# Miniprotein binders against Protein EXORDIUM-like 6 (EXL6): the designs that were tried, part 12

Target 1, 305 residues: Protein EXORDIUM-like 6 (EXL6), of Arabidopsis thaliana (Mouse-ear cress) (q9m8t8)
Amino acid sequence: REPPSQIPNGTLDLSLLWYGQFTPTQKERVHDFIESLNFDAKEGLDPKVSAWWKVVESYQERFEVKDIYRQKKSNRTVAPRIKVKVVRSYVDEKMKYGKELTMGNGEKLVETAIGNMSKVVPVVLLSAQVRAHGVGFCDGTCQHNALAKIKGQKEPRRYIMVSNPEVECPGECAWPFHTADKGPRGMTYQPASGEVGADALVIQLATGLADLATNPDLTKSLFKSETTPYNDDVKKNHESSSMYIVDPATKCTRVFGSGAFPGFTGRIRVDPITGGAFNSHGINHLKFLIPSIWDPKTKSCWTPM
Key: E = the ipSAE of ESMFold2; O = the ipSAE of OpenDDE; V2 = 0.75 times the mean of E and O plus 0.25 times the DockQ between their complexes.

## First folded at step 4 (miniprotein)

Design k2 (from q8 with Q15L Q22E H40E; at its last look DockQ between E and O 0.01; V2 from the best seeds 0.00; counts 0 for: pae E 20.8 > 1.5, pTM E .620 < .8, unsure alone 68.548 < 70, placed apart)
Fold by OpenDDE base, look of step 4:
Structure k2 (fold): chain B 305 residues (1-305), chain A 81 residues (1-81)
Amino acid sequence: as target 1 above (305 residues)
Amino acid sequence: SDRTVTVEVTVDSPLMAHDIAERMSDMARQMGMTVRIDVENGQMTIEITGMDRQTAERIAQDMRRIAQEYGATVQITIDES
């Protein structure tokens, strides 16, 4: 069979673990954001969350897909799309491992999120009730894109862990919805959802997803199939490329619009009615504030605005 | 009824245009109207369809009010077709 002329789109199947108590708004906001990633409605206001995700997808073209296309001798390369879906959602309101997490417990949460599914990306969401310092949060970040060794599995699994910083470290991870603990106080804004924890959580999730989706390991996982032209023999020395950076969204932390500087988000919009800050539109005209992504070509943080 | 309200808004900044458009569109949608928006270089055209004459007049007034709040120049046309 002739190899398909086009690289098939990838699917990122997410398994969500909600650890602790979350508000309906927080849950809805996360789901709405995820759904917004692939929502390419022609109708609607710009900028769009989906446009932001397209930039994330473009990393594959820049760093990974190039090799795949070279193999197919295709001169016209369109970066494959990454469809993101929630395939599982598990809620642990009782917090089986307690509210104070250790690294060991963190790994168990990842295991729980994976369950019996072999091809999912576990996303562990920690509620505001959780003390996540023990897993490395509230020390410059409130999200991780990392590998975990899972009991019984030979290969480590990539996971995203995010924390609602509303209680534990709002000044560190909830800016601009809370005054920053470090640096200039800057301007603070209202969250578009009306809940600081919800919008802060989305920022963390967005960062984690972008960092995960731009990781070379994802390309391998998404396109390594019998039906895909992915050849493992291609020495992907992408890490040696001066243009490749790890965690491009993390690199652009606290940049939400053009002209950003310490204490200023950059150019963002504010809902005149609610006072909510946003820089993108999702499904059903929902407003989101999402992080910027490093553009290795321009050596700057790309922003929706 | 298939009355159409066309709102043309001129603002000083594209961002403001978007804000106005969003607010106007949200209002219209909440009323069950169909909305088409075109925003370019600080000029915005909003077409709102699916209303009777009385509703069109009300919407027109609301849109004018919104534009005024932003200090925008607004022209509103109600299609009688």
Scores: ipSAE 0.008, ipTM 0.245, lowest interface PAE 10.9, mean pLDDT 84
Fold by ESMFold2, look of step 4:
Structure k2 (fold): chain B 305 residues (1-305), chain A 81 residues (1-81)
Amino acid sequence: as target 1 above (305 residues)
Amino acid sequence: SDRTVTVEVTVDSPLMAHDIAERMSDMARQMGMTVRIDVENGQMTIEITGMDRQTAERIAQDMRRIAQEYGATVQITIDES
């Protein structure tokens, strides 16, 4: 018998804004990946996308609270399950601000993704035609996890902005589906979906979601309870058991499996039917290649394989 | 000013390259630093940025000890970024 958890299951409500033109495969892969985070069926094949997500969830562990109204702590820790849900999907194929985004217009897209929803995480997905300036895309970063000041709100909002790297910098942000721009140029692989821009987008989105969901600033947004067994402001809670590691998926850049080194992904598999590379299984027998996550317990990158 | 520690390692095998790069990268990333790794002609170059001079000297010492553990040839430079 496992002890009851005092930390309620949390939710991460995403509002997606698709800026520019995307293929049906790109949209399907993103939605299937997100659904796979919640899918922990025992009959599915290992390694699972949901097992990868459990490493992210472990960053939110807290000391168990056995007297919730008085917040008495125990020496034992628990981690919540975090359900990830797309609560809105907005498509701007006409690209209201054009193909060259300023930082200010990028923030306006974040505001559009938020709308009037007080507790969503906006995710702005940029199609391959779009170049966003001032965020470091194709200059050291492949996704942007940041805070935006929202008109009429006192607190800034955390958001994710992800480029489709297929055209602008595939050697930086679509590796291993494209030869690397810098450093070792090892063997490349085929995307499981058949589209580089779909599977590379999943890699960058997965990185951004993991880096965002491990951030202690999001504790209140993750828990949708009228009462909580912990302090609402986690970053000011001196009794928190959580260890914050800055951007733990980004910390494991270019690591996709055990034994990775420069020019080598680590252990991954190739689907004999599609020829696509993968390291995890999701819903409907779908296969994904997803990044690794730094695990502070092992002091190493946790790899799916 | 911020410092950059550049570690050039001569590697004899992919397994040694993996172990050295992983260990040096993990040490730097645990301290919140940026690590870049390049491999060319059997040599690895590891570039670590975002530190002061005293920290850079300590990291350089630790990198030499890691390289010595593997019997690898190593050159380490510290320059101002």
Scores: ipSAE 0.000, ipTM 0.119, lowest interface PAE 20.8, mean pLDDT 75
ESMFold2 (binder alone), look of step 4: mean pLDDT 69; pTM 0.611

Design k3 (from q8 with R36Y; at its last look DockQ between E and O 0.07; V2 from the best seeds 0.00; counts 0 for: pae O 4.2 > 1.5, pTM E .783 < .8, placed apart)
Fold by ESMFold2, look of step 4:
Structure k3 (fold): chain B 305 residues (1-305), chain A 81 residues (1-81)
Amino acid sequence: as target 1 above (305 residues)
Amino acid sequence: SDRTVTVEVTVDSPQMAHDIAQRMSDMARQMGMTVYIDVHNGQMTIEITGMDRQTAERIAQDMRRIAQEYGATVQITIDES
């Protein structure tokens, strides 16, 4: 009998590029949200941001226990655990390519965020005054999870691009922190951070991270190798939870809690002191409003509350 | 069915609107109904569609009771379509 293989664990290394000017609250809010993904301590209030991230992880390509042990019959499966880490930050407050980004200049920002790091996911954050053309922001899309062709590399690289929507389209991409542009005006709430842009960035980044993390190509890149049994067996077998889920957080746009309907977020909490809306808890007792995640088994959105 | 219940509630705060919407969501979820909500100028409008007359009358009574629990002024109409 062979010794058991370890369950895959990995790190999702993010390289952030801050394009334009951001407030300290916006920067700290994004960093605090990212740190909260890893915060799984017994202390703190539920529901946790990390519990939400565990749902995202559960949609990753799964490992069968029998494949880990090779000789043991088992029907159970295990999803990998992924620690999310910011490994580098780039800041371009002067906006090298101006406030109007072409698709090509957007991809140059992605290339800058990658630098010489072959195992990183670039995240380009655009300040409120920046307009990215060709992406669909404010025209049906509020975050962009895509592939970029990088000079000197044969294979394209996956990236996330988010824009602070508080100036261009708060009614489309910062709801419920702003009255909706179309459909029922709906209920609006105060952002828990006190800044519409900061909490809208978190919603859009959370959406992009969840959609990216369920993409099987990223799963292969993060922790599969040619030498592990998981790598070869799972790669040849297309039966995994991530293969049947396309952009599960985007699929739940505007759903933040159970019982959501047009104009209503679903069940969330409102802090009676600050008025801030939230559905999850992170580090340092911080409160976040984060999107729901499509559950293909129930044909509905899994909600934080 | 082809009846719509329209509930107009005067709301004094976002918390009141939230609490009422949550109560309505709980009822509508059990019955699988389509619900819309709009808040405009201190008035909360809730439209529930996809029910027969008997269900509409029951929902209207329940909605009045919910609004009364919050001390809210409410007006409810039941229309066809």
Scores: ipSAE 0.314, ipTM 0.744, lowest interface PAE 3.7, mean pLDDT 80
Fold by OpenDDE base, look of step 4:
Structure k3 (fold): chain B 305 residues (1-305), chain A 81 residues (1-81)
Amino acid sequence: as target 1 above (305 residues)
Amino acid sequence: SDRTVTVEVTVDSPQMAHDIAQRMSDMARQMGMTVYIDVHNGQMTIEITGMDRQTAERIAQDMRRIAQEYGATVQITIDES
């Protein structure tokens, strides 16, 4: 059988665990954002969330150009697409493990998010009611992608955990929708959704997703399962010399537009009606403020604006 | 109307940039105008759109006043297209 001429598109199947009480706006905003990642409609306002996701997808180019090039008779390297889908959504409003999370409880949440699904990426969303300091939040970050050991599984599973910071540490994780606790006073804006927690949560999720999707371990897993022989040995050598960094979205924290500096987001747009800050459009012309991503080609934080 | 007021402000400090941008943005928003903010190389550009000529002139005056309060250099252009 002739090797498939194209690297198949990867798919990230997300299993969401909503831990605590979330507003309808928060839930909708997260879903809308996720759906916006692969929304490549020609018609629409620029810049697009999907363009931002294309930068994330471009990190796949770090893997042997040869395999990517083998696919196209044309000299144009087309990075495989990463489709993101929510395949499961579980809500725990009662917070089975309480509002004060420990590391141990955090792992249990990941297990809950995985359930019986072997190929899903668990995404644990913590509501504003949750105290997430115990799992490492509100200390420089309100999101992380990490590996968890899951009972009954030989290999650790990569997960994303994000927290709504609107109550616990808005000055740390909800900027620019809240005054920053550290650094210059800076500018503050309204959230485009009208809820600080919703837009802050999306920023955290976006950061986590970008960091996860650019992680070599994940990309290997996404593409190894496919019939195309993934030569692991050749890729290891390129990773060490690659201009690509780990956690490219985290590296560009608090950069939302060109010309950003401490206390200023950079180039953004403000909706005259809502006062909401945004730098991208998603589905149905929804306005989002999304973080920048380190572009290894330009060695700068890439922003939609 | 789709008139655009472009305000270019040269700022001496990041803090000044923050304050000016915040005030200008807030004012424009209160008037129902779309605002674009760009800061680079010590220069801040604010584009305010969605107004008629008369409103553009008023906004321009207000923006000039704000910049002057901080002693910032300001250039204002009204798009007549």
Scores: ipSAE 0.028, ipTM 0.502, lowest interface PAE 4.2, mean pLDDT 85
ESMFold2 (binder alone), look of step 4: mean pLDDT 74; pTM 0.671

Design k4 (from q8 with H18M S25A; at its last look DockQ between E and O 0.01; V2 from the best seeds 0.00; counts 0 for: pae O 13.1 > 1.5, pTM E .748 < .8, placed apart)
Fold by OpenDDE base, look of step 4:
Structure k4 (fold): chain B 305 residues (1-305), chain A 81 residues (1-81)
Amino acid sequence: as target 1 above (305 residues)
Amino acid sequence: SDRTVTVEVTVDSPQMAMDIAQRMADMARQMGMTVRIDVHNGQMTIEITGMDRQTAERIAQDMRRIAQEYGATVQITIDES
């Protein structure tokens, strides 16, 4: 059988749980960002969110996916695309587990986000009203890409949990839209959306999605219904010098452009009218500030700018 | 500087094995150690080299702690050769 001319694309189905009250701008911003990931319109301004996502997709190459390997023989290495879709959106404005979350309650939120869907990636979004310290936020991070044990399931499920840091720890997780608590004060910028919480939330979500999508096990899940992309009989060996890295976006925390250093975002653009900072364009020419991704080849944080 | 710590971890899922491996590797690398990782399904072996005896003991403890956080079965060996 002739190798398929095209590598099959994978689909990442997201189930969103909105825990707490979110503004329309926050909800819209998240949805717009997600839609921007696969928005490959030729027309538009560069750099693009979709170009950033292509870099995320390219991480699949490091795992020698069968189809990629086949293409390497033809001197054409094309990574399969990861289409991201929201398949469920559930809102809990009443916060049934309260605003003070424990680890136990956090797991229940993940369970709620999954529901009866076996193939979805649960994304739990915590509003500014939530105190998320109990689930590990506001201690160096405001997002998790992690595994949770789900009741009734043998295998743990990978989830993303993100928090709006606007109230609880803006100095830690809302930079550069808020003065940083640690390090040089640097310059602060306006959020492109006009809301600190919205843009900060997107940064966290982007980080979580990138880290999740670059996880080697995700590739297996994306192609499970098709030909097994990996030889399960072969051990995966990685050395210190290997290109193997987990959580490449987390590794590049607070780097938003080239030349970044503590207190400086790196090269970014500022809207002359709104003062909003951005480094990429999404759907409908929306401006986003998205995190950098570690490039194992260059051993540096890659950004569209 | 020639001690080797070998950590063998068994977990319920390949995904968890990768997470553990990465966390352990990152910690070791931050300390300037050389790391080799072998992951097969829910089994992971990490070899950490380039340390003295005192550092080896410390790293071993750290690795054990990490494995325990995941509820993983762990065996740690320090090479005295």
Scores: ipSAE 0.000, ipTM 0.197, lowest interface PAE 13.1, mean pLDDT 83
Fold by ESMFold2, look of step 4:
Structure k4 (fold): chain B 305 residues (1-305), chain A 81 residues (1-81)
Amino acid sequence: as target 1 above (305 residues)
Amino acid sequence: SDRTVTVEVTVDSPQMAMDIAQRMADMARQMGMTVRIDVHNGQMTIEITGMDRQTAERIAQDMRRIAQEYGATVQITIDES
C-alpha cells in the first residue's frame, strides 16, 4: 500500500565569489537578503521577502515535477520549500584577472567559485571597480543566469553572475535608483540601504536566483534524495510544462509593484524616515526592493505589492 | 485619429508622485490605453495614448480632478500623432 507522494523540500547551496572591493554595506545587504529568503517569522511585516520566495517555489507544482516524484494527480498539491544557503564565500580583492573581464576569465571565476564542490551554484559578484562589458553586462543585460563548461566535468554548470552597476552603467542597471538611459527617464527613488550599488546588487541577485530556481533543468538536483521516491521511468522524453516560462523574473524587468508601466515602478513604498524605496521586508526589519515574477497563468507579472 | 494626452505635474514628494501615477495608470488600463512617465527638472510628465479626441477630452477632465485632489499643479495638452 502506497501513501500519496509529495515533492520533497530542496536545498540551494550557493558558493559566493566576491571579485574586487565591496563596501561592508554591500556585503551585508547581499547576505541579509539571502537570509531573508527563508525567514518566515509571524511577527515580521508584510510583504515579506520569504513570501516572494514562496512564489518562486510554487513553480515546482508543474506536471513534470509531480510526475517525476510520483505525485498523485490531485488539485491539492503543495509546493516544496527550497532552503537557500551560502555554503562558501571566497574574496578576491586583488582581482586576479584585472578590472577588464573577458568571457574567458569570467568562466575562470565561475570555476574558482565551484572549486571542488559538485553540488553548489556558483555566484560571482563583480564590484564597481570592474568593467563588465566584456562578460556581457551593460548591453541590455544586468545579471546572468547561464551555463559554463567546467574543466574535468562532462556536463556544464549553471551559475549566476551579478555586477555592481553604479559606475559602469547605472542608467541601464540601477534604475529606479538612478535615472534611466533608455526609454522614459521615469521616477527615481533612494535605495533603502543608502547605497545604489548595494540595492542594485540585491535586485540583480534576486532576479538571477528566481530565474535559476524556476529552471526545470535544475529540478532533479534540487530535490533528489535517497529516502524520497524518484520515478526514472516516467516520461523519459517529456516536454516542459506549458505553464513554464524561461527566466520569469527577467521577463518582469523594471516591474516592482502593481500597475507598473514604462517609467513607473508600480506601487511600492517609500520609508518616511530614510526616503528609501522598498516593496518587501526581510530579517531585522530590513526593507528590500525586489523584482516581480512572470505568472504564465495570468500572463502578467506577479508583484510583491 | 489617435490622440495623446500629456499631463505635466509638479509634486512635493516621491510618494505623492507615485500615488498620482498609480491613479492615472489604473484609469488608463481600465480603458485599454498605454501610459508612460518621464521626470525632468522636477516635473513629472505622464503621457496616455491610444484614444480618440472625445475620449482624450474626458481623460483630460479626469486628470484635472485627480491633480486637484492631491493639490498638485497640472498642465494638460492634447496632441494628435
Scores: ipSAE 0.342, ipTM 0.759, lowest interface PAE 3.5, mean pLDDT 81
ESMFold2 (binder alone), look of step 4: mean pLDDT 73; pTM 0.652

## First folded at step 6 (miniprotein)

Design h1 (from x11 with N13D S22A T60I; at its last look DockQ between E and O 0.64; V2 from the best seeds 0.00; counts 0 for: pae E 5.1 > 1.5, pTM E .742 < .8)
Fold by ESMFold2, look of step 6:
Structure h1 (fold): chain B 305 residues (1-305), chain A 83 residues (1-83)
Amino acid sequence: as target 1 above (305 residues)
Amino acid sequence: DPTVLQRAMDLLDQIIDVLDRAFRIAQELGNTDALQRVWDLALQLYQIFDRAQSTGDRQIIDQLDQLARDVDRLLNDLEQRLS
């Protein structure tokens, strides 16, 4: 019979390295957030984490469906879905490479997260015990998307690194769950999980995943997709640089809802029973606070609420 | 009290919208005193919700009504200065 008329769905395989000591809440929160990206129940409470992820998926330059997805306001969608899976979760509570990160031992952490898996995105999660300044955290950066040189490989590997910022730089990287240390100190809210570090890790991971999934140079070798109508050489497309979105979640750092301004998250919800701040719903009736995503057509941040 | 909750959410939407507009005007004017006032009013909004969460304060509507009037007053003053 005839081949399918749509671009195949992809899978983003994550290999997690938990470096240092984490609470059960921190681990569960991250796993629940990742599962919530795939949770596509049509019934239930809005806004949904999965709806946020679909906006991220619509910005995939690789699939050339972004304008169609925006242009069609029907139930029909042509945007390919990306299932996010944790294929490995490794815990190093003893912190083999120490508590003070450098570029050198940072690369070793990425190697450890990769292990023997050739087609994964290594995600290094740093506990509150770790000083991550040496790899660029807490100096304008709260999550990391970078390339690491891996011994025995010709090409560097892309990775995500996030850090529980409760100790090192809570005023920079745990807002709004901690007062800001620059400008207006910022409105403070309670974390929906009950732990500042757990919900800060979710914000940072969500940011890193959104930035990764929208970058065609990062995704062309990582997804299980054999069809690519996209021009893989973005250097040849000098005439239309505005068609490519770079780091759209990082561009909306500290924006969580409509009407945001320095020191104010914008419109978000507070659960009247638990007191937890959120802007999205996930699996198991869980509520998450997740970042906004830059929308180049409106020249503003697309907000979950 | 579903009616109280609904009214509180409606007031929250109004306050956030007015506060965002006031922020934009104060920023355009370079009015640092108004920017600080916008922040003070946003902090009052947070404090109202924080108290309501910890005490179950049923006076939240009255507190939000007063805050809504305060942010409207600030916006009106800023719009006069803009014109």
Scores: ipSAE 0.017, ipTM 0.420, lowest interface PAE 5.1, mean pLDDT 76
Fold by OpenDDE base, look of step 6:
Structure h1 (fold): chain B 305 residues (1-305), chain A 83 residues (1-83)
Amino acid sequence: as target 1 above (305 residues)
Amino acid sequence: DPTVLQRAMDLLDQIIDVLDRAFRIAQELGNTDALQRVWDLALQLYQIFDRAQSTGDRQIIDQLDQLARDVDRLLNDLEQRLS
């Protein structure tokens, strides 16, 4: 079969569940960040959140995309775009399943986030009121990119769950906006939004999204069409030989700029007015601090700066 | 003064780059003392930067310049040991 001339762009439809009480800033910051992923305006300051997302999208090159998008002249493979949209935003301020989450309740939250939508990626955001140690947070993990078995569905669904970084384990999950609990205390910066909980939340969400979007399973979900040369057999072969790693953003935890080392973010910018730390620009010139991503080609953490 | 802060940020970036290199060399050498020194200098950098953000004092540039020299000295020492 002749490989399709173009791999269609994928769409990542997010269903957000806000579990607990969130500040307007937190909600806005998350929405603004997500919108920034595909904001490719020529006009704007560099580096851009969208450029960061392009690196995420480039992970699709591990697949037979090379044959399709290899521009003969530039030897550059154009990876398909992943458009990210929030298709649902549900708020549970009452916290139906309580403040203390168990694994079982966690699954229910994922189910709630999915609702009746079969193709959405559930994103569960836990508020500061929630204690999420029962689902594995604050033990080296600030976000989950995992599979959940959903009642009534044959296939497990990938989800992102993010705990509130401000209250439970800020030294782990709110760095660099909070002093680190482990290792060097490092430098502490101000959040660009003015709220530690908002910017730290975005870091975790960004990590989760990057890890999810680079996962081979996503390729199956986004590009599985009769017309796509996606061959499961090719995938198996590439997985064994691929320089690509699972969870590339997690691999590069605490790296926010070039020259990063334990306790230091690397090169980042600080807003001279607000004092907020950032390394990228999003929509409306909003400033974000986003994680680095493992680059399989260079075998290093790629940073916006 | 926004200009002072920008200058401070530029110096910060430079100092961080040097600290990173020093850190890597120290790790390669297994030199705990050097690692500690890198950390100490990093903390100084932080303190200076924090002051810069709070006061906007022009003297911070001088302090950062001095720190840059100190970090360079450390790096040079480490590079000599690696050779």
Scores: ipSAE 0.019, ipTM 0.483, lowest interface PAE 4.0, mean pLDDT 84
ESMFold2 (binder alone), look of step 6: mean pLDDT 80; pTM 0.732

